VHH binders against N-glycosylase/DNA lyase OGG1 (OGG1). Designs and how they scored, part 14

Target 1, 365 residues: N-glycosylase/DNA lyase OGG1 (OGG1), of Arabidopsis thaliana (Mouse-ear cress) (q9fny7)
Amino acid sequence: MKRPRPTSQPSISSTVKPPLSPPVTPILKQKLHRTGTPKWFPLKLTHTELTLPLTFPTGQTFRWKKTGAIQYSGTIGPHLVSLRQRPGDDAVSYCVHCSTSPKSAELALLDFLNAEISLAELWSDFSKKDPRFGELARHLRGARVLRQDPLECLIQFLCSSNNNIARITKMVDFVSSLGLHLGDIDGFEFHQFPSLDRLSRVSEEEFRKAGFGYRAKYITGTVNALQAKPGGGNEWLLSLRKVELQEAVAALCTLPGVGPKVAACIALFSLDQHSAIPVDTHVWQIATNYLLPDLAGAKLTPKLHGRVAEAFVSKYGEYAGWAQTLLFIAELPAQKTLLQSFSQPINKLDESAEVNETSCDTLKP

## First folded at step 3 (VHH)

Design s52 (framework vhh_ozoralizumab_d1)
Fold by ESMFold2-Fast, scan of step 3:
Structure s52 (fold): chain B 365 residues (1-365), chain A 123 residues (1-123)
Amino acid sequence: as target 1 above (365 residues)
Amino acid sequence: EVQLVESGGGLVQPGGSLRLSCAASGFTFSSYDMTWVRQAPGKGLEWVSEISTSGGDTMYPDSVKGRFTISRDNAKNTLYLQMNSLRPEDTAVYYCAKEGYYDSSDYEPFDYRGQGTLVTVSS
């Protein structure tokens, strides 16, 4: 399962460059150009490499919005982009609404999509190791792990602890609104994610008034801790791409509000730590069904948390986090119903959008 | 309770037409994108069409493009699929599906609540 993406047999092309790393600081020296009616261009990823509904609304990011029947939009640094996917087209298409340059936007988008990693090759390798994976992969193609900016990813997952997706999204939208406004699409406002400096100017009380609850102190504490890092907080986070997973997780867990699960999410989704396994009760259930059946019915403990991660890595190798992602998606209620049968659907109550009551956490002495 | 009730299926000759309907209840229909999916005998599920909340954006795979038209009536909470120039390979159970919000209790981008309606195209 450690097989790298194959290069062309006749020769290695030196003209193909890897995606650029995210900028360390906001691009202050380049002018933004806004396009009122952007042109759509092919992005060289087929449905087997990227399926938008299996990638964007899956809880790895909360800053991308469905802006049409086939369209998702979001920001990558100073770039406001849309992706659309017509089944039967040769490739996913993209357009750029606001950017410092069209070439920079395309490179940033390919980097964000982890485009250098062949999903088809990973699925093939996992399927050889696990025939059950092969059966699921046949029906859930294009579920891709994104490569996000580490600060942006960190703040999003600090919002995620003991929280529901609707509230996480509102909190992430509040943080996003602190950054530079890049444009509006289909009624949604899009902003460049705020700089560490901009975030440092928001008080804990302001976050609490915005409905963050106890997470307000974690966000402000983490921002302060990052600002104190020698060489800069962004550089410190990016350096974790170059260390072993255990070291990256330990480093992240020094930040306020970052426990092992949140650290694993940040590591997998922004730090090139492809074997990171975020373990919660749902992943525990998947693990005991698929890899550790002898532990079915046991309670998840800190020791067993590590055993789950080990089991995934032992089974799927260096990219175990990508395999875990497909297995997770396959066990979600709608996908499970889809894979089994539509003749016996389970009709749950439709949850009303949560009324977000802004409550200030009162410090109880 | 979210309910999606499909109707309009039946037996039709190749080259014929059918109009499917999906009656939605239990949620604010106008706030969700809607989709049609189908499952042919002995095959997996295949996506057929999507429509945005306003009806301004629609989408089709090449297998049905130019032959099928998705539409919606938000005042009636109803989704439609007009199927023209039907082929034997269009034989399938057709399901109406609501786009799900990503929720802690329901993580899926689609909420497949319909029982389906059978379309048989044979000569």
Scores: ipSAE 0.000, ipTM 0.147, lowest interface PAE 13.5, mean pLDDT 79

Design s55 (from a10, 20 letters changed; framework vhh_8pnl_2)
Fold by ESMFold2-Fast, scan of step 3:
Structure s55 (fold): chain B 365 residues (1-365), chain A 122 residues (1-122)
Amino acid sequence: as target 1 above (365 residues)
Amino acid sequence: QGQLVESGGGLVQPGGSLRLSCADAGFTFSSYDMAWYRQAPGKERELVATIGTAGDTMYADFVKGRFTISRDNAKSTLYLQMNSLKPEDTAMYYCAKEGYYDSSDYEPFDYWGQGTRVTVSA
């Protein structure tokens, strides 16, 4: 029997096992506490700072589920939380189903939501630079870019390449199920995202059996590459928050299955790289309509991808990726209908605001 | 030049059908993902459909509902059933086989055939 990838002879003295920054008590992990009927608390983010249907079903994450008519649920590390936004309420409410502590869950949630970044101030700045943005922002307020764990984000976007939302979701659910089960809400199972060590125990064949196709080898190859990083794979990914965008993208592109567009998604959604622009055919249409009108009718080419990113950054500055996200959502067919008729139900945005459109790219640079 | 050999292309009227075949001479066909790409004159090569080792499939939006990808591991053959053909489907069609996992580029398919030509016209 031949193995497609036989185990090599490891040298312990020449092999550095990268340590992870401990997120828990130095000696023992904190105990998980489950709450059967969680109490809801106000989150100090108004609808202009966070609108759930414009933030969660937008393809920046596939681990959060719509668990009620006005409710979204997901996990952040060991914390299982729900967010809800009632008609007539100005602010979002949250509850904690499973956590190491209620205070740790609250702090993790605020970090995950990039709560220190004022959307009102960004939208004001973008509206001054682009009056059209001001008109769109009036109806699409609260579209927030999340601050995800880089490993979770990386694995999710390795699943997104040349794929549709239904298959991406199934693949991400499979990966999630490899981690610790935290609870069930509205028929969905929720898990803490698996550690790099846990992921390293899953074979390429197991991923292929689960329907990952060629992405199976990219996930296992990327996990192996991260484990080989001096200082730790998680630490290496986190270090990319401190470098300039070009360096972060170049570093990510060394990983199996990570091209420039996927790298830009990871950079924007998990590495504090707020000017990252994932360029696909939809972003090209937006750019040629508004930023690069001289190129209207031209074909998108690899050379022009960089020009699109430069145009967004020149127009919107340091947070150009946040501006691009809103402009993309606004150009979806259902959003154009909503903008013409202000009485359209918000739930229809969930059906039309599929960020998977940003990953469906027929023109590869 | 790859080890993949495409066939089944031809001239067909709009609304017609063709079945493309791709024979892999290698012993590893069943272990790798397979894909169909196409390239129209003056255009970049674009992905049409993929099929994984478990039979999982993915289609480009412009062929969804009209084309069906399938594989026969016993015959080491990949198929593309093309129905309701349109003039814009006119292209050279290429069979592609999954490449090595240590490649860091965006192109997951490293082995290519010579192609088979599909022309949709009166």
Scores: ipSAE 0.161, ipTM 0.637, lowest interface PAE 5.3, mean pLDDT 81

Design s56 (from a10, 16 letters changed; framework vhh_nb_b201)
Fold by ESMFold2-Fast, scan of step 3:
Structure s56 (fold): chain B 365 residues (1-365), chain A 122 residues (1-122)
Amino acid sequence: as target 1 above (365 residues)
Amino acid sequence: QVQLQESGGGLVQAGGSLRLSCAASGFTFSSYDMGWYRQAPGKEREFVATIGTAGDTMYADSVKGRFTISRDNAKNTVYLQMNSLKPEDTAVYYCAKEGYYDSSDYEPFDYWGQGTQVTVSS
């Protein structure tokens, strides 16, 4: 189902080897280039492979903002980008507001979108395994699971525990503001996510003053635990992309404030663990309706969480977490109402005016 | 059946004050976070304020220091006290039952009232 990645051509070595230099450890600062009037380019993803309202306002990330009627904007490392789906376009379009390199921004964006994974192939596979799933595909075309930076994902989901969406968004905005400011779009400030070192310099009291409550100690505790990892916390998190799901979840659960559900979210959204199943009461309802009907009406218990995850994996295979996400979207009446509001017809002039205003925002230093 | 009914909007001069009320029914009010959002003509709905079950509050930067959100659990009502009003505050104000991301009572999306118009003349 995964699209093959372009193969790298062999590096051509210099014809003259330089003389041996003494060892140096250069400190490289990133060179950021801001675009005054960004140009829009097609992304190699059709609307059936990526639909912005089915992907971004779904609780996978709280750092991407709706910056126009058909536009979403966010940061990926040092890259500030916007995505839009214009009527009449064959594919999703993107622009780059701030970046180290336009090519690096494009590659980072495709990686962030899991662009190598074909939704058409997943729909085909899921429909073969569950004929009822084929009916849902008509409404869920383009609902994509993202591939986020693990540190960024971890901190966002530490904010999410027992919390409302508006408050999560404000907390995530506070953390984001600790990083390098990249620009402003449609009244939103955009920042490169702060480094582990930058986060380590923020006190628990500072987080509490910002409204984090009991989550302040979990964030500072997790940052400290990551800094203590041999080889570095970022490298430790990235290594979890190469282990089995059970090992990744167990490792994440050693971090302060990370329970099994939060661990499954991090695993699915940032660690290439496509069979991870975040189990809550809604996923329980889906499971008893679709996979475990003999348990319909029973109370969800900790013992049953593992059984739910096993049932999804048994039915849908290595991409069970994607299947679960699609079933979840389909069963939420509030989601259908929200998506309908996003899809309300607007006249073409009004939408063009809004997109043009957002696209012409000047980036503040 | 979640029902949210806003009131208290109207026309006010710049520098004036208004108090919005939202009467809630169809759910256990004391168990949910409540919020206020607004939408100006031709713009998307934006966050204004939220209040948690313990009375903890959070505000949009544009209204912080001028607006105060509060709740009365005995009356199933959430309030928004708006002081030092500016023409830029002109919008339809919506009451919301806040969505919860992660809890045993997971409700991932907000529920909105019908809205109440606030117009601030310059």
Scores: ipSAE 0.012, ipTM 0.380, lowest interface PAE 8.5, mean pLDDT 80

Design s57 (framework vhh_7ubx_2)
Fold by ESMFold2-Fast, scan of step 3:
Structure s57 (fold): chain B 365 residues (1-365), chain A 123 residues (1-123)
Amino acid sequence: as target 1 above (365 residues)
Amino acid sequence: QVQLVESGGGLVQPGGSLRLSCAASGFTFSSYDMTWVRQAPGKGPEWIATIGTAGDTMRDDSTKGRFTISRDNAKNTLYLQMTSLKPEDTALYYCAKEGYYDSSDYEGPFDYRGPGTQVTVSS
C-alpha cells in the first residue's frame, strides 16, 4: 500500500498563526424527546408572510416532505417539525415530533423561516418599483426565502447540478440517512443532517455506489476542504453570512463542484445574502422578458450572468433575490397552471397541480 | 411532440421474470434522464429507478436487487429487467422523461409519462 507523499519540510520559525476565532466546541450530548401525538401551535405569520405550497416545493430545499394534504415536515438540527396550513386559514400552524426542547424547536423554526423579515413590506416595495410584480404578488403572496444551515444547503446544491428532482431527492435522502434518525411521518424517514465528521467517514466509492456519479468526487472533495479550515468548516461557512456577497460567492467557488450558479443558491438560501441571483436558463428567460428585453433570444454567457444579477439588484435593491424567487415561482409549471385557472376550467388544474393548490385561491380575496 | 409507449407487461407466476420496454420519440432521447415508475391499484405512484445520460443508475432499495434499468440510445428505448417477481409487484408500470432541475429551474418530477404497461404477478 502506498503512503501519502510528504508535502512540507519543518522550519525553525513557524509562519502558522493561531486561529483568529476560537474553535467551536461540538455539542456532544443532548437528550432527544420524542412526542407520540404532538400538539399544534399557531405561528404568527399570516398567509401573506408564509404560504407553504409557495415556499417548500419550490427547489430551495429537498429535505422537507409533503406529509399530508396540507402538511410539510422536515428537520432543523435535532428538531423534527411539521407545518400545516388549511385552505382559508390565515396563519400557519406547527408541531414538534422530536426535539431537545420545545422552546429550542420553536426558535430554530422561526430562524429557519426568516420570520424577522417582513415579506409584506418587501412585496410592497417591489410592487412600487415594478407594477408587473404587483400583479403577480396578488396571486403568489407568501413565497418566502428560507434560512437554511449552510452545510445542509451546500451538500444539497452539490447534488442539484445537471440532475432531475427525483434523483436529487434520493441523493439528499441518502446523505440525510447518515445522520441521527429522529422519526417517521407519513412513510418518510427523517434524520438530523450528518456532521462534517460523519460525512468525512463516507468514501467517494460509497457515494458512487449510492448513485451519485461524478458528484461523489465533489461532495468528498468539499467535505475535505471544509475540514481543512482552521476554525472548522461549519464556522467558516457561517462566517460568510457576515461578508459582502461578492466575497461569499468567491469563497464558495473555491469548493469542488461549486460554480457561480450553485454559489448564488447557497448564498441566497443559507448565508443571508438577500441580493444573490442564481442565474440559470429559466432566470435568464425571466430576465430577458422582464428586465433586459434587448437581449431576448440571445444565449446566456458567463459575462451575462453578472449583467442579469446587476439588473435584478438595480430594480429591486438589497432583497433582489427574494423578488427573483417570486418571479421564478410564477414560471413553475404548477404555479403557471394555477394562474391560468382564472381563464381555464378548474378540472385542468387537477392534472398538473396539487389538490391543495387547485381547491381554492388563498392569495386572492 | 413527446411520446412514450411502454410494452412487455403481462401475467406472470411468482418467481418469474419480465422485460419491459419504453419506446421514445419527439425528443433527443440520449440527452435526458429516464425513469420507471409503477402504480398499484388504490396506491400512489412509486418510483423504481432512474438512468442518467451517462448510464449511471439510481434505484429504489426495495427492488434494486431484482430490477435492472438500462437504455439503448441507438433505438431510443428504455428497459426494465424484472426478476424474482412477487405478487406485490403487481402494478401499472410507466416510463417517464425527467425534466432537469438546475437549482432555480424546478420543472417538477416526471414532466411526461406514458400510458403504462400492466404487470400482474399471480398463480
Scores: ipSAE 0.005, ipTM 0.319, lowest interface PAE 10.2, mean pLDDT 79

Design s58 (framework vhh_7ubx_2)
Fold by ESMFold2-Fast, scan of step 3:
Structure s58 (fold): chain B 365 residues (1-365), chain A 123 residues (1-123)
Amino acid sequence: as target 1 above (365 residues)
Amino acid sequence: QVQLVESGGGLVQPGGSLRLSCAASGFTFSSYDMTWVRQAPGKGPEWIATIGTAGDTMRDDSTKGRFTISRDNAKNTLYLQMTSLKPEDTALYYCAKEGYYDSSDYSEPFDYRGPGTQVTVSS
């Protein structure tokens, strides 16, 4: 793995320093450059390291849109980018629609994609620990965990509580629209995610009128709590990348509307907490079918959340959250139907063809 | 204890209208967001609309011009008014009660769903 976690993490209290004065929000004059016809460039990430349909429409982010048959678009800070995977390309391609600089956009995109973490190495390790994982991984290569901005991730998952993907997406679109407009692609509007200061100026009533229901109170409460943090709310969230998982989750759960599942989502998708396991009814069913069969049919309780997380970590180690993500994707209706088809004789021929493709053109002795 | 009972479905011709009802009991109806969801044969559930405690609504773009969600807190009843019905609207329609925050970490997106009411649009 190219990005190991530190051997020790400072406690949350030792990483938070009260400022002598309240943090001043810097007023940065953003210089944006927009292009009407963006040029496509290769990213050095092959289909085994990144497959767009197994990464973006999987519930880890709601701000990226399918903007073409093989294309996904979204924003990373001030950068509006698209990714595509054309048949016959060895690597994913990207283009930049709006940015402060093309090089900054490329670096931000690689960071967002966790590009320093080798997915092939992780899948190899998981497959050695679990042959069933190896069978699924053969058909679902490129299912990657993203590295999102923590504020952006936090607000998205506050919208996710007791909610469905379509409604979560509309709520996240509303929040996104509060930020700077960067461009339109395929009928979708794209915005830089709003700053903490911008979010603090939206009332609970405005969120309620936008259809947020009881989540309006949690979002405004969390924004207020973050603004009150010594050293700044963004800095406080980023500090959780450097503490142990249990400490990060406990810290997040102090925020209004953040329970253990939401905290685990934020930890896994934005705080480099690769062993975090977000447990809902679907993950509980996966766990009882896969790791804890003796608990099949039992009702999930808060105490059993810890048991599920422990089982995944015991089986898959430091990157257990990445293994969990693949197992979750494998149970999505579209992927499950496809995977079941691979158990038939005709699909074994396709597997054989794939193996033949990986056979080197070696001169026979 | 919580019960949701949908009604008002049936066979209707293309271009027709139906009003679905969901009778709620076992909880303080006025305190919860309420949702309509449909599931067509061979497809997953599709969210249609949610109505909040203050009557604020959020709707799926594909149906919002033809479908209207409303609630009557005095009668503990949720409604879906459907107009200009199309064959592709054929589905089992069910209402759902959203959530206790305390259960959100361990529950599905909906606390409870009713058994549904069948809508068939055919000529």
Scores: ipSAE 0.125, ipTM 0.584, lowest interface PAE 7.0, mean pLDDT 81

Design s59 (framework vhh_7ubx_2)
Fold by ESMFold2-Fast, scan of step 3:
Structure s59 (fold): chain B 365 residues (1-365), chain A 123 residues (1-123)
Amino acid sequence: as target 1 above (365 residues)
Amino acid sequence: QVQLVESGGGLVQPGGSLRLSCAASGFTFSSYDMTWVRQAPGKGPEWIATIGTAGDTMRDDSTKGRFTISRDNAKNTLYLQMTSLKPEDTALYYCAKEGSYYDSSDYEPFDYRGPGTQVTVSS
């Protein structure tokens, strides 16, 4: 299910990890092309592979904005793009407002959307492992985990600790505004995310004055720690895509302000760690209702955080984080009303039937 | 244990003003960000404003011009000054300590929130 390896490589005596990238020469003048009226193109992702309202306003990213009734816009590196999905459309459409090249924007967008991962195959697998998931997925298909830039993702989730979505969004907008302005859509300003060098020139006091509170120290401390990494901070973060989940989480937790929950968010949303489970109060409630009913009413502890993550991975496998995303969305108030009549499925058990066929420990009182 | 007690709510006419207070105890008040949240009948909790340890503030744009959050660390007290009140401001207002809740416009709960103070804006 994970991204296929293209070709068998001849016998080599070097490591399978890619060699260090050559140093990037700073470009003082970047050639950007802005269009006044961009053309819309189909993206070849059907609504079951990508549903915009189930993907973008779900707390994975705070840099994408709803710029119309059916439209979301955001930036991927130097590319300012919009996605739209009309009710009844078979496929999502996109347009490019600002970019270095149309082909680069298309490739960046497909990468950002994890387009090589088939949701149909994942939903099939999850439904085989859990019939209740199959029932929910029938109504809520198209929830997709994004593949964000790790620096961008890291800074966003440093803003998320002990915080609400509205305040996180304001903090992330402030950080974004430090980067190159790419355009305005529907009253929102869009910027390329600032570089480590640009971020390193912002003082802790400037972040505090912008309302970041104690997170100002964590952001500046993390920027400094990344700049100290051999080979560069961006390269160090990208290297975590090639290690085991536990190693990636341990590495991230060395950064100021990164605890296990924040590390799991960064791992899931930017480091190809598809089994990462960020456990917060919402995920705890979902887990005790769905996977661990015997723990319902207990207080969340550090040990129980680990048990929640393990329960999801044991149930759903290497893409457990994607399954958790759908279960989270199912508990949002807008979706809960639709699912109300299905929240307590009627189990008909013939007393002579095999109990293992209808096991419902995750759903029993 | 952490204790938060809100006061200052009441019935007020549209265009009026109220000053809400939150008395905090059981923790080092000056070391934590403090937040005001409201919940209207039949709606989820809505974030209003947060004030940091240095007095820096972040506010919801819909109320920013009418509401001011402040703190007095010597008195362990959080304040919300509300002006130009509208019927839509009718809600239970409560304060919350940093690090104790997950907040979204969709969901509860707040673990270290007070019992709240009712604000009713009606003519």
Scores: ipSAE 0.250, ipTM 0.638, lowest interface PAE 4.3, mean pLDDT 80

Design s60 (framework vhh_7ubx_2)
Fold by ESMFold2-Fast, scan of step 3:
Structure s60 (fold): chain B 365 residues (1-365), chain A 123 residues (1-123)
Amino acid sequence: as target 1 above (365 residues)
Amino acid sequence: QVQLVESGGGLVQPGGSLRLSCAASGFTFSSYDMTWVRQAPGKGPEWIATIGTAGDTMRDDSTKGRFTISRDNAKNTLYLQMTSLKPEDTALYYCAKEGYYDSGSDYEPFDYRGPGTQVTVSS
């Protein structure tokens, strides 16, 4: 697979709009429709294309919650959705709890899931380049990289510096609560991510009181920097989807609190930069165990960070960030236990193809 | 030289209480966020709570009803008050200094941590 090539350097476009551009609909005036008992629909993504436990609780997003034994829920713009995947199901199912339109929710969900990118084709390519990858992919199918809103992704990863997933999640929940409330599922509150304008009205002191520590200054500084961008901060972030990776990373690193690793996370998870390699201590351990064993036991330095990124891209190509994501997931404690279990005899008494469509509404705490 | 020394651990029965202390030296204690983390044998580190420079706190939901983090800036000491202890609380407990740091692990809230104090909850 080949990623689209950017043709221009990052620059803020003129504020001149085409004469026939659609009218801007203010968020406050959009009609939201809540469903009391939402219907479940097939999303036509098989377990090899999307496996929920390998995609959502893996640190690429902190806004999606496990809302049932087989269910994950989250928001995409004004859309509150749930995904479920029963053991033995061939496809993922979804339902819409709150939305401006069921069709717009479906399209937003498919975009969010990078559904146009074939995971089977990527895994086939990676397996040809690395047989060890092929073995892991056989057992851990459906680990997918998401396509998040860039502002939402940026704020989430500003919370991630020197931080654990539990605390990051609490910080991200605080930020999310500043946006429009869309609904509650399984005891979790769900909100549309706040606008840049809404975020600009929250002081550094308010973030500090909420437990953000030194990250409070970075968040408010980044919000201010984005508001100062000619043409608008959201448009500036979106423009980074159209430039080369090196240029996108350099641009992101001008923002307060954004170092190369955080920039690579934002680039990979929201800016269509599929070769971006976020290198933290965990990825360093993976790289030295998997690609660069001669560097095992060495301390990670900025020069070695570049060498790790180069090694991944050299081996896996334009979608190296997706390959790294699977290798990272394989090293999580839960997945290591699962992988070891495959050495034991598997007695599948019955794999039911019958989908019992028991509503997610009955899967309460 | 930054130094953190945890104390107050020991053997306690289920339902009991312990107060852990962390004595800090070698840096301006009042200027840094401080954290308690625990690690059980064979498991990764688990974050418990962080207390900011103004005394603001953020706590893990699973323990926040039983554990209270506090600090005494005049004594350069961090505390963890633990009540209603359970066998599952058995772990090595560490305090950690948090503050500005450009190259730290994003999945480990450690700027610097001490050697730890062992808590064993058993009947």
Scores: ipSAE 0.169, ipTM 0.596, lowest interface PAE 5.1, mean pLDDT 81

Design s61 (from a10 with D102E S103F E107S Y111V; framework vhh_7ubx_2)
Fold by ESMFold2-Fast, scan of step 3:
Structure s61 (fold): chain B 365 residues (1-365), chain A 122 residues (1-122)
Amino acid sequence: as target 1 above (365 residues)
Amino acid sequence: QVQLVESGGGLVQPGGSLRLSCAASGFTFSSYDMTWVRQAPGKGPEWIATIGTAGDTMRDDSTKGRFTISRDNAKNTLYLQMTSLKPEDTALYYCAKEGYYEFSDYSPFDVRGPGTQVTVSS
């Protein structure tokens, strides 16, 4: 449960709705159907609501792959799906490669994309609170926060602590491979994320041999802690969607290897905690440049995490984590190069255009 | 005091090979994961490989098949064997204790050495 919005600040539109809860899958395995040549269908999300290169290769998830020039693919439970976005198309399209049913795949995908939350309305609100945000938002539309399964999100971000994207991706691919194989697209293998029970059968030694280092102990420790939860670990994680952010973070921090930053990632990306602010070196740089200039050049310490989070929430409100997401993306090298090209004279802009063509493939966190 | 000192860099022609070494002191080398990272002028750091305490490895796919990380715990030394070198491999190569951290709450390196320069040019 979230706290009521302050009435003294501009409110987010009343048309913004909380996301629908994902459908419950029975413990008895549902029959999977694979499609050899899937058909593409329109999704009700325009470029201003979802831009694939600004949403998927941004460090929110490590399980979705670029499977074509305009295409991203991934799994949501038992559903293997692709999204594509052609230049000039107003809406995103999707197809289903493997699923229990086409209708359940569509509902799962819309839930995963937080489709009931209007990005245009949130960005309008943020732009009113911060003209700098408004300037960036005109050029970086469709940077959307995803709504992931909490177990899947938790394990991914346990891999992320003190790590780089390339190594995180390899670790997450290893974990993913422990689950049911759903299909192959453009040379990538796709798997349903393994169950808590399946994960409990993998030893710390196996994770260490796979190159997880000290994270092996945290993953196995967290899996054991979740299995010990009354009512089940998945149910315990899902219950954190119904509590205040402070309670969700405190609960997550009881798990081995979960510090405040990892807890904030899990809260923002899987627990409907839209004001959660994951503070890393990049977010620290953003905060000291825009919100806390008195701390510019100072060293980030654990004690300063709360101050950074509070500054973002004070500025942007209940959905501060979504605002932070756009500001983070604007600092990625590919996006900085693109933004710079729009402010140069015609001759210099033409010289810069070729460098900007690869922006979707050159995103660095 | 923890110290890491890289060596073995130099000028090499495309297609050539180099073996980099990292001498470690001031900590129990065998108890820590060790990492190689490189940085080209004007670019950010790029992770190459990490080797764990049991010799388990994880490597970046962009150097897959050409670079091999290894360690000698008796000598407190980390190695990077580089083959089929390309001009784009030109960079300052760093040895790091515990690895490179893009998502660090602190420095992008826990502890790193001063680096050894590798230049691949005809």
Scores: ipSAE 0.140, ipTM 0.613, lowest interface PAE 6.3, mean pLDDT 82

